# VH-VL binders against Peptidoglycan editing factor PgeF (pgeF): the designs that were tried, part 2

Target 1, 264 residues: Peptidoglycan editing factor PgeF (pgeF), of Synechocystis sp. (p74606)
Amino acid sequence: MTMGDDLWGWQNINGSPYLTCALLAPWPHAFFTRAFYPQLPEQLITYLDPQGKAFRVKQVHGDVTLTATEIGQTPLAPDSTHPPADGIISDAPHQGVWVASADCTPVLIGDLIGKRVAAIHAGWRGTKARIVPKTIDKFLALGSELKDLRVALGPAIAGEVYQVDPWVALEVGQSVQAVQKLATEEQQWDHLSTMVNPPVLPDAEPEKYRLDVRRINQLQLLELGFAQEQIAVAPHCTFQMEELFFSYRRTHTKEVQWSGIVSY

## First folded at step 4 (VH-VL; framework fv_canakinumab)

Design v21 (from c02 with heavy chain L100G S105Y)
Fold by ESMFold2-Fast, scan of step 4:
Structure v21 (fold): chain C 264 residues (1-264), chain A 121 residues (1-121), chain B 107 residues (1-107)
Amino acid sequence: as target 1 above (264 residues)
Amino acid sequence: QVQLVESGGGVVQPGRSLRLSCAASGFTFSSYGMNWVRQAPGKGLEWVAIIWYDGSDEYYADSVKGRFTISRDNSKNTLYLQMNGLRAEDTAVYYCAREGEYYGYDAFDIWGQGTLVTVSS
Amino acid sequence: EIVLTQSPDFQSVTPKEKVTITCRASQSIGSYLHWYQQKPDQSPKLLIKYASQSISGVPSRFSGSGSGTDFTLTINSLEAEDAAAYYCHQSYSLPLTFGPGTKVDIK
C-alpha cells in the first residue's frame, strides 16, 4: 500500500458505501457515493451528527466562500432557496457544511485547533479563480493557523480522462504562481506537462489536452506553504468509477453526490 | 455586440449532404456550449445537437444520430453541423444557439437568424 | 426522453388581459425549465430562465413560476406586440426537449 492509499477508507451505512479521509478523522465527515441519491444534506447530516444543522449554497462555479452566519445574511440566488457561493466555513459547533459534485473536486478542510471546518466546490473555473487559496485566507482571517489545517481533495474527474481545450488547460495552469511567472506560453506549457506529477497530460486528439484539476489545487496549497502531509488527494475518478459516482462528463445528467464535514 | 450568424443552407436532393456554419462574435466563444435547434415549416422547435464548450463531448437527437455531426473550431469562433443522408423530414430552418452562464446545459440566451435547409427532388 | 406538454395550444386574448401558459414535464426537472417567445419570421428569444429568473431587456409583464413537473408563464397585461408562439424547454437532461408551443393571438 502506498502512502497516499493509507489516507482513504471505505465506510458503510445501511449497506451503502461512503468514503472518508484519515486526515479528517477528528471531524464527522463523508464523501458520499451515488448510493445515497436522492438524499440531500439535511437528511445526510443525521448520519454524521444527529444534532447538526446542514448548510449549503447555490453553486455558481465562482470563488466566493461564506461562513454559516453569512449564508443567513446573503440574498438568495435567483431560482434558489440558497445564496450563491461555492464554499462554506463553519463558525459554530454542530454545523455541517456541504458541496455537491459530479466531476468537480469536493474539498473538505478541518482546523485541528479551532475545530472549524469547510467544504468547497472546485471545478476548473473555481480552481482558475483560486477559490481554495481564498478560502484558506478566510480561515486565517478567522484565527486559524496554516499548520493546523488539514485538506482532503475528494473524488473528481481524473486528469487521465478530462479532455479540455488548450485555453482551459493553460488558464487553469496559470493560476499556479510557478507557471504564471514564466515568460512565454511555450514555457508554461512545457512546465505544466513535464513537472513532477504533471497537471497537464497529452491527448491522442490533436489540439486537445487532459487536465488534472485536483493536482492544480494541490499545487496552489503547496505554494501557500502547506506541507505535503497536510494534504490528501483521492485517487478515485468519478468518470471511471461509475458504480460509485455520478459523472456529468459521462452521462450529462444532473444527479450529484454530496460531501460534507461537521464542526464540534 | 454578441451575435451568431448561420450560413450554408439551401435546396438539396434526398440522400445528399450539406454543411452548416455558425460564426460567433462579441464573446469568448470557447467558454460556451453550443447547440443546433431546427424548426420545420409551420411546426415547433426541435433540439438537434449539443457540443461542449471545449469540444470534448457531443450529443444528438435520435432523429439525426449517425447522420449529423456537430463540431467546432474555437480558434475561428465557428460552430458546424455536417448533415449527411438528408431526408425530406430534415427540411427546416436551422438555428445555432448559445448556452447561458451555468456549467452543463443551460437556457439558450443568444440565437442566430437561422438558415433554411430544403430537402426536395 | 423527457416529454414537455403545453396548454393551451392556442389562445386568442383581448388586449390588456392576463395570459397564463402551462408546461408539464413527464418527470421532475427541478427548475431546469426555460421559456422562449417566437414572433413570425423571427428567431426565438429567451424570456424566462430557470423557471422564474428574469432576463434583462424583457418587459416586467412576463413572469414564470413552478418547479418539479408543473410550470407556468404569465403575461400580466397582454400588449399587441406579444402576439407570438411561446415554447418551454428543459435543460435537466439529454436529449434536450421543447414543448410543442402555445400560440397567442390578439382579438
Scores: ipSAE 0.007, ipTM 0.485, lowest interface PAE 9.2, mean pLDDT 89

Design v22 (from c02 with heavy chain G33A, light chain L96Y)
Fold by ESMFold2-Fast, scan of step 4:
Structure v22 (fold): chain C 264 residues (1-264), chain A 121 residues (1-121), chain B 107 residues (1-107)
Amino acid sequence: as target 1 above (264 residues)
Amino acid sequence: QVQLVESGGGVVQPGRSLRLSCAASGFTFSSYAMNWVRQAPGKGLEWVAIIWYDGSDEYYADSVKGRFTISRDNSKNTLYLQMNGLRAEDTAVYYCARELEYYGSDAFDIWGQGTLVTVSS
Amino acid sequence: EIVLTQSPDFQSVTPKEKVTITCRASQSIGSYLHWYQQKPDQSPKLLIKYASQSISGVPSRFSGSGSGTDFTLTINSLEAEDAAAYYCHQSYSLPYTFGPGTKVDIK
C-alpha cells in the first residue's frame, strides 16, 4: 500500500493528461502519459518552461548520473546523439532533465534550497546498482543537504504484476543494506517477503517471484536518512493502466513516455 | 572487438532436432536483447525469435512457435536456439543478431556469420 | 503482424546514378524502421536506424527518410560496391518483420 495518493494530481494540456506530485510543486515538472507520444523532451519542456533547455541521455540501465555540464563535456560514441547514463542533475537555472520509461521507475528530485533538480531512470539493474543513492551522493557533493531534498517515484510496473526470476529479485533486494547485512540468503528472502509492504511477492508460477522495484528504491532512500514525508511513491501501474501508459511488459512495443523537471 | 559466432548447423532429417549456439564477445552480453533471424537459400530475411537481455521473456514467429526455444546463458555469453520437429521449410542460414534495449538502438547492429541448417532426407 | 512491402523488387543501375528504395508498412510504425545491406554470401549490415539516423562507417551517400507508413532509402551516386540486397525491418511491434528485399545490380 502506498500513502502517496493525496500527493498526486492529474493535469491536462489540450486534452492530454499528465501527472504531477505535490512534493515537487516548487519546480515545473511532469510525468507525461502516452497521450504525448511521440513528442520528445525538446518539445515537452515548452509546456513547463518556455526558456528551458532539455537534457537527456542514452539510457543503458546502469548507475551513472551526469550533471548537465558533464553531458556537454562527454565525447559521443559513433552513431550516438547522447552520452550513456541513466540520471541527470541540473547545475544551472532553466535546465530540464528528462528520463524515458515504459515500466522502469522514473525518479524526479528537487532541492528546496540549492534549487537543483534530477531525473533518474531506475529499472531493476539500475536499482540493483544503487543509482538513486549514487545520485543523492552527487547532490551532497554539489552542496545539497538531505533535509532539503524531495523525491517522487513515478508511474512504473507494479510489484503485483512484475514477474521475475528468483536471482533478479534476490540481487535487487541485496541492494538494500539491511538485507545485504543478513548472514544467509534464506534470511534475505525471508526479510524481503515478510517486511511491511514487502518488495518481493510470491507468484503463482513455481520458481518465479514478483518484484516491487519502486519499493526497493524507497527503502534505499529511507536507509540514507530520508524522512517518509520527503518521498512520494505513485500508486500508478504502467502495466495495468493501459489507457494512460506504455508498458513494454504488456505490449512489447518500444514506445515510451517522458518524465521531466526543470530547475530555476 | 565486438563479434557473434554461430555454430551447430548441419544436415538433419525431417522431424529431428538441432541446437544452435551463438558465442558473443567484446561487449556486455547481459545488457542486450538477442535475436535469431534466418534466410532460406536465395530468399529474404525472416525474423525467428527474441530473448530479453536478462532472459526474463521470449517471443517467437508464428512459423516456429511451439517447436523452437530461444535461451541464453549470460555467465557464458552464449545464446541458444533449440529447434525441434524440423521441417523442410526450416532449411536456412541462421543468424544471431544483437539489439539494444527499448530506450537505445533496437536495430540489429551486430550480426554473426550465420550457420547453415539443411533439413532433407 | 505488421507487413512490410518494398519497391522495386529488382533494379539494375548505372554507376553514379541515384537509387531510391521504398518500404511501406501495413500500419503506422513511427520511426521504428531500419535498413540493412546484404552482399552475396555475407551477413546483413546495418545501414540506417530509426528511419533516418546514420551509422558510423557507412558512406554518407546512404540516407533514409520517412515516418509512419512510408519510408525511403536513398543511395546518392551508386558505387560498384553497393551491388547488394537491401532490406527494411520494423522493430515497432512483435513479431518483428522484414521487407521482402530489393536487389540492386550494377549495369
Scores: ipSAE 0.034, ipTM 0.574, lowest interface PAE 6.1, mean pLDDT 90

Design v23 (from c02 with heavy chain G33Y L100G)
Fold by ESMFold2-Fast, scan of step 4:
Structure v23 (fold): chain C 264 residues (1-264), chain A 121 residues (1-121), chain B 107 residues (1-107)
Amino acid sequence: as target 1 above (264 residues)
Amino acid sequence: QVQLVESGGGVVQPGRSLRLSCAASGFTFSSYYMNWVRQAPGKGLEWVAIIWYDGSDEYYADSVKGRFTISRDNSKNTLYLQMNGLRAEDTAVYYCAREGEYYGSDAFDIWGQGTLVTVSS
Amino acid sequence: EIVLTQSPDFQSVTPKEKVTITCRASQSIGSYLHWYQQKPDQSPKLLIKYASQSISGVPSRFSGSGSGTDFTLTINSLEAEDAAAYYCHQSYSLPLTFGPGTKVDIK
């Protein structure tokens, strides 16, 4: 992977656009747009791997990641046909792992040597709970090495428009070790708002802030020892790019777009 | 067990205020969107308000917008409805109801028992 | 605002007969339509979610179908305990809305 390359590219299937990331080129993958609604992972996987089997979970904003095998072994959520989790790791060839989003960050991961892939749903709750680092720990436990992993943080609500309460911004920020180690909340706020590409931005409304959840996830990955070249962050905002993405913050409708990646 | 229990209903005069509470137990309250739904005596269900799982946004039915405020305290697992400028037509049983944040959980799968609010002189 | 209309408003049915209740949306709502049962002096109970998905603990005689603007709730063989009001609810767009209800009585 070369620094300075344009990592994100638009693709089309019958005129419907979807997004791919060059860091994930070894794996069939896509961040699908609203144009594919109401197709589900079981149909969408046929665009990526005709032999592929789709895996998905009941997303609950937690910190649990299941392997494809564990999905079949885990009890179903009370109101769902799927077990509760917010991440999936493949453990065999031709397994497609999928997450739904409409503002929360879809994270797709591939292992260049171990060949396993993952999809993670990382909203602010999951980010605060460190689901991405916990999923990386699971990769390592399965035999992956950090240097072989490639991570793409897909289209999500951008920090410039994601208005939150102060406690949300602070608690999500505190998930970053460099922030957590600071002695006072005043120092934590200062660090979050003045660092390079700050994850917390000022808001015009009193007692409100703007939060960049993708930036927090990037910071968590960097703390684990990832090189910047192993991480791609999409510049696309689901709230602002109305023609391409659903956004619950913008419209309060329940449609979602899907992101997935297939193992080989 | 998963449970919602409303409290705070009663008889109030027109123009006054009342605050309803809904205590949640048996689930991770902070992961769910919460709703208030009301039902006037002998009438159908009317949706009142929603609050997002993190308290970051709220939405109201036009009939109550500007008079009612929905809020939540995730540290106490409690949902609130502050009702100001009460009118006779606000007389109803008020239910709190849970829905999920993502696909497969939009339905109101858990309801409280309801609390009666009567607005009369 | 998405308006939901239900028909019939009232139905009196002999036990064991089939009951069909319809719900129509003023615009397409995909499959974001849910059905509730409310017995006298009780809270509503979820019967069917996402137009056709079954709910654990709800008898198999209840089924749902439809998509877009037209939806149906079917009670295949009415039992005495099914005398209740039935409501449809859309979760597609805010503000959320309910149908006006259908009351089912036993003859």
Scores: ipSAE 0.006, ipTM 0.488, lowest interface PAE 10.4, mean pLDDT 89

Design v24 (from c02 with heavy chain S31Y E101D)
Fold by ESMFold2-Fast, scan of step 4:
Structure v24 (fold): chain C 264 residues (1-264), chain A 121 residues (1-121), chain B 107 residues (1-107)
Amino acid sequence: as target 1 above (264 residues)
Amino acid sequence: QVQLVESGGGVVQPGRSLRLSCAASGFTFSYYGMNWVRQAPGKGLEWVAIIWYDGSDEYYADSVKGRFTISRDNSKNTLYLQMNGLRAEDTAVYYCARELDYYGSDAFDIWGQGTLVTVSS
Amino acid sequence: EIVLTQSPDFQSVTPKEKVTITCRASQSIGSYLHWYQQKPDQSPKLLIKYASQSISGVPSRFSGSGSGTDFTLTINSLEAEDAAAYYCHQSYSLPLTFGPGTKVDIK
């Protein structure tokens, strides 16, 4: 199986394309494209589950994940109808959980046995802060087992084009335990740039690097004990695929696409 | 109550520097992207600079690139504009403005009262 | 950079009459167009967001329409308090830009 390619499929609604992942087939889900803009989760959920209720948060690029119930119990962000968080876990049937992106990684998760789903907004800051592992910890605290979880890392800015300052690449890389335990920063750079499918790539511009945030999130999941077969990484780059995706890095435009998954 | 209060304006000679401050109160400052917008006497609005909610990225109008620096201190609920190499054409009332919603929406829903910067010899 | 043009530059209107102000973008900006009102010696105030969405506290006589490149602000029945400059603003892409403004006076 070619990683990413065989698991990902294009679907259409009235000529508008959206992406699905075979790993998440048990749940209604979608990584919507720019073609659905400016529809919001409350409208988009009707394509996935007519009985579904949409849940979303005020994304703040942090490491907090809330359950659907906790969203109703958490104080709203000022001048917002939503509480601050970057991840949502369902805790009842027919709950759609949603995250917006335009380069940051949308992560969708389903629990085959515990019947919970999650959506996570994982930019470089959230990835550095380990939002995905913290969300997995929350699944486990709610009764899920690691072996039953399926994770899809959706369309995001690809490592081959994501130019960052050295400190960003190093600090995000240090979120991986295998990197953090190395004695020197020299050893950490070497590991990040020479390992299989390296998350840190050289840049043509001096004193810059290119960072694969999806790969860092994949490494964090593997360290938690996930099998490779439980994780799907999309091959799609939001920066390079401009007909399909908004990209803040490309245009400095704040339109977003939504990704969501609905519980049973 | 939600408010933005600018300070630091004044009369300054060409080539000198000035730092503007914008004190935020009544909302969680760290959730919002912030902007500077200026208005020359009797003229229209001109966008100057933006800074993301966490200070991770900034962007500038071409007219001020390399001379002005936008920054913020989320622990002090304060936005700054460091203005270097000031020119007569920088004479304006400078407003700080809050984005309506950091992610996906940047209409300016809250504006300060403005602070006047006059560059003259 | 996206250039916004407004028409008319100036309009003197009899009270209770309908006012229309247009804003044209040099390229498509979807619905990322906002309208502001600025009275003399005051800060701008947000009137309409995302081409057509209302703002709490703004009278219902103000409405917006349009998408892509052509946008309109309408004041259905002008009141004395509406004498002000009106600006459109695009938030579609950086750098952010404003229209040159339209001044509305009472006859």
Scores: ipSAE 0.016, ipTM 0.528, lowest interface PAE 7.0, mean pLDDT 89

Design v27 (from c02 with heavy chain D57Y E58K)
Fold by ESMFold2-Fast, scan of step 4:
Structure v27 (fold): chain C 264 residues (1-264), chain A 121 residues (1-121), chain B 107 residues (1-107)
Amino acid sequence: as target 1 above (264 residues)
Amino acid sequence: QVQLVESGGGVVQPGRSLRLSCAASGFTFSSYGMNWVRQAPGKGLEWVAIIWYDGSYKYYADSVKGRFTISRDNSKNTLYLQMNGLRAEDTAVYYCARELEYYGSDAFDIWGQGTLVTVSS
Amino acid sequence: EIVLTQSPDFQSVTPKEKVTITCRASQSIGSYLHWYQQKPDQSPKLLIKYASQSISGVPSRFSGSGSGTDFTLTINSLEAEDAAAYYCHQSYSLPLTFGPGTKVDIK
């Protein structure tokens, strides 16, 4: 971790770098880099909490978040040892919750008072489906209060390089209530492209756009009433930082890095 | 019963177009990525194109890129392959195939029976 | 693109003999390799997934092994119904690719 002014800091285990966020300092957590491949959550948790039990799901780019208990009660995905979901919330101490990514946004959340944590896999499809707001709703239903939550949006493909079709940019943008309330699609495009830190950028290729999925998730959180100081957005791009991260857009390979957080 | 049934094949002259359909039944079509795979008479399998479960991502083999378009209609449980500018080397049995998992680019657990496309003058 | 090479191209064997088919990838693909069986005039059938994982309903005489660049499909005791073409397929990277196939005939 870097001492001083920045929220994001690098740590090292046996020469391999991993990223942490100061907002999540109360919980053992990490956004692991490609250097830890092919280690799985069951091995990686030993770096964070030797007594921790790892929980993971079969990620399906949907909007379902399961508690650790619900994972044991949910039918397995076809040909998988894990149930289908894209988020996990802890419901006991020493539970590590994990998501894999290679461009999609790993979101780690901690509750300062309720002591529960969550990990969410938020690609553009999950973001469109509002998985992060739905997970926040589940925190509130379990007794958490919004003011006690801290959210870190980890390394993901950056908006400046994430080329998408127009319909993808528009449908993901429409997941933001301020955008959805606008009367016409023309107004929605204008808003998404001209607002402060716009989540939709023009692309050199005709009929294409660039999309900032982390910015959309940040906007969804702000709409729920989060204060800016409760949200940390990593400046790291998985596509551009090839020495540190796998990127599906860059290589079209299935190698992933893991991000996790452990309850106490 | 899980099934994929292709249709739309036939004999066509070079430069013409054909649209292949693949009708899915017995499973939640909208939850699975789909592929087209072809096989020239007496030859091996050649991957053609992929489309993710919601149509959000598509990728093509270089041999067909710019000429073929993969699409799907989840309300009709149907996968399509629009083939334009057909060439003699496109002659093959065309199979549609389902991904083992919901994500794109996985093993193919269910295959259709195939539909023959013959491009000849 | 990742090129898959299969060996042998063709093998004619007596029933009950062991058959070994090799698939080599032009670069490391981890365990993202799958095997298919195609009988004459039939569609391909998934036989082994992720290099070594069994498929429900596939006889136990079929097994897969390997990782990285070298993979093997083994049929421990060939039965008459096993006369078919066998293909490897990588799902590690786009474009997806198949091996050229190995034809297994019964004497």
Scores: ipSAE 0.007, ipTM 0.546, lowest interface PAE 8.6, mean pLDDT 90

Design v28 (from c02 with heavy chain D57K, light chain S93E)
Fold by ESMFold2-Fast, scan of step 4:
Structure v28 (fold): chain C 264 residues (1-264), chain A 121 residues (1-121), chain B 107 residues (1-107)
Amino acid sequence: as target 1 above (264 residues)
Amino acid sequence: QVQLVESGGGVVQPGRSLRLSCAASGFTFSSYGMNWVRQAPGKGLEWVAIIWYDGSKEYYADSVKGRFTISRDNSKNTLYLQMNGLRAEDTAVYYCARELEYYGSDAFDIWGQGTLVTVSS
Amino acid sequence: EIVLTQSPDFQSVTPKEKVTITCRASQSIGSYLHWYQQKPDQSPKLLIKYASQSISGVPSRFSGSGSGTDFTLTINSLEAEDAAAYYCHQSYELPLTFGPGTKVDIK
């Protein structure tokens, strides 16, 4: 959404750019660029909240979101310093929650009334498994109300360049309930490719498609009853904006940028 | 218990083929990138090949490119290495290894015990 | 490809002495450098990830430092069980590469 472009602003610290979203203005937050590599959340949080404590997980492309307290209670992934999960929700003030990405969608969420925040790593697998809706359910279980939530979908690989196999596009598309309810796969393909701002685009290569994972996540949020004004979608493509972002699809290297948000 | 178990090694003549298998247990195999690493007798570690968590991408060391094929079956929690056109210099212990993280690193946190491949006439 | 070089190739050390192993990359690799220990007839074991991050269960006498092209593995007080080969590994860029190894023996 072109209207969403006005919500996104560049900030700078010591000559290094990072991105913020006006929808998340109540919370210290950032979608950091490659310029901050190799700094980790424990260092990056000092730019947002000098008294903040950073929380992160071992991302496994699943659908599990942990609270900050649950991170301390969950067994570490084998030979890792972090438990396996792809989302984190704060449950106290001055907690920074962080996710890494290099094409997958970083999702930052804040609760205006309940004061809790979340960070989610939403690649195509997590999106297919509905990690964002499951995280919203967890907000509601903790006492949040939908109308008080603000969601920002950050820099990720754009649909225009994300070539995938047909089964990936179809299975991710089927995570949208309006699509899943259609009687045939033919009808599902038709809907995904002809709807307004279609999440599945044709590709020049035969037997391939282009997939807009951010659009699928936006559709999942809209189905939950979010108003358009509660959701911001970044126009930035990690693959195409190489000076600003790492992209695994582009380079096949493992450097990442971090996105985080701090509770107050 | 997280474990990787290799099988399929043995003695083979130059120019022949072997297929190695690596059985994974105790973790969600489909969430991790997997690698093959080899070690010639008395020598150091040499990276051979990588396959992404979903099987969508593979990459090979130049020394094996065009001869070896890495693949995986996520429904069976098994990694494979098809080795064709074997040469004496392919003689090594072959380890399968799991990447620590998909985003942020591919340090190898879990290794199999290795399987010996000997190419001799 | 990124070439990793290690020094020294071999050292024999008295117990409780400090051991320093260096790894140099042919180009900058940020912090994407990992260290492994391999004892005779055993599989490699991850010791340090991302140049300086500890691994659960690895003794605190092992530490890593460095960034860019120059990296160091330090064993602050060598114990008998530390006799092994040590390898650095870069995960910055494909193809992945290992250093040639450093063998540490006990006197």
Scores: ipSAE 0.006, ipTM 0.459, lowest interface PAE 11.0, mean pLDDT 89

Design v29 (from c02 with heavy chain Y53H, light chain L96Y)
Fold by ESMFold2-Fast, scan of step 4:
Structure v29 (fold): chain C 264 residues (1-264), chain A 121 residues (1-121), chain B 107 residues (1-107)
Amino acid sequence: as target 1 above (264 residues)
Amino acid sequence: QVQLVESGGGVVQPGRSLRLSCAASGFTFSSYGMNWVRQAPGKGLEWVAIIWHDGSDEYYADSVKGRFTISRDNSKNTLYLQMNGLRAEDTAVYYCARELEYYGSDAFDIWGQGTLVTVSS
Amino acid sequence: EIVLTQSPDFQSVTPKEKVTITCRASQSIGSYLHWYQQKPDQSPKLLIKYASQSISGVPSRFSGSGSGTDFTLTINSLEAEDAAAYYCHQSYSLPYTFGPGTKVDIK
């Protein structure tokens, strides 16, 4: 389903396109395209908030989310410039939080009342480890309420093209509580492949599957009590939309696009 | 201080197997991608393999694909290279090397001293 | 795979002279090019990262430049201790590759 079509809009700056989501309209935000490479968050934030300060982390495909303050307080390894984490939550005004992607799902979150924002890098590993639910728990611990949160799951590799090994599909699927509680792996496979908008699709190659990581993250959010109207899922595929997005699966290159959101 | 120490090299006959180890100290091993790089006597550097920080992904040079397996044990701060079906052209000093973070730095900033593997009949 | 070529293959240089080593990539690699120094019977040492960024503890006489396909390592005033092989390395895409090396000897 194209649930995100009316919510997602293309914007342009100096001839270069970037994507925004209507659910995040209260916050300066963008899912930048490859057209902005090689600009880094420190440059990109000037398009969103000229007074903003950019925060980023050393992405390690884990489940750790740090606040902007915690980033500044985390001891760095020798010659490292950023602490290891895959999510950032703002804890002051004019803080831009950023994640890089080239197939992994960039997740941007805003709190309408608590005024905090977050950016999460959610590949299959982080999704299996439930980084998005863990970040939501951190919002709640900081005083946010679920009803005030708005979540956008940005451009990522689409399930229809993301070929994975069976163990990857099963273990990522098991991160969904409704799947995990099923008695047998056979029942878990059946559920993942036959449910509405199934996150696991058959592949032409024997002993392979296709995995929709954005759908798994959406299911995790719905289990936490989010209403469907609080969640926007981008219909854009980084692998298939070559002119707009870098894709590691397509090219195996180090080039990335950035997604960010700024607190007020 | 940061260091990498290789071991396990030696003289082996063609077709045999050998396992190399690389012991890491002075840094958070589980936060870094690790590489193996080799150098045949009197020749240049040749990249062999990479393994991601958590062991979940790896990639190999075509010359060793299907014969070599890179692995790591983060609880022991140790990187491994299992070398099977060894050939005379695999004779080289094998170095382990630390790659900086994937999205910021990917130069090899720390290298081990190397361990010599000689494949001869 | 991305092929790196280096020139010259070998040069013998008088101390205090400027040394220039070039590295060319078979396709554009942005700034994902790094330089290493290797002395006889020693491990490689990182000299320059991302084409032009300095490394802590490396003398300022070493500098790098370039982007895309053409890169240069410069040793502004060669010291005796700089006799070594120099290698470029691309980290733009897997598989990673090294240049064949340039050997610098002191006269």
Scores: ipSAE 0.032, ipTM 0.583, lowest interface PAE 6.5, mean pLDDT 90

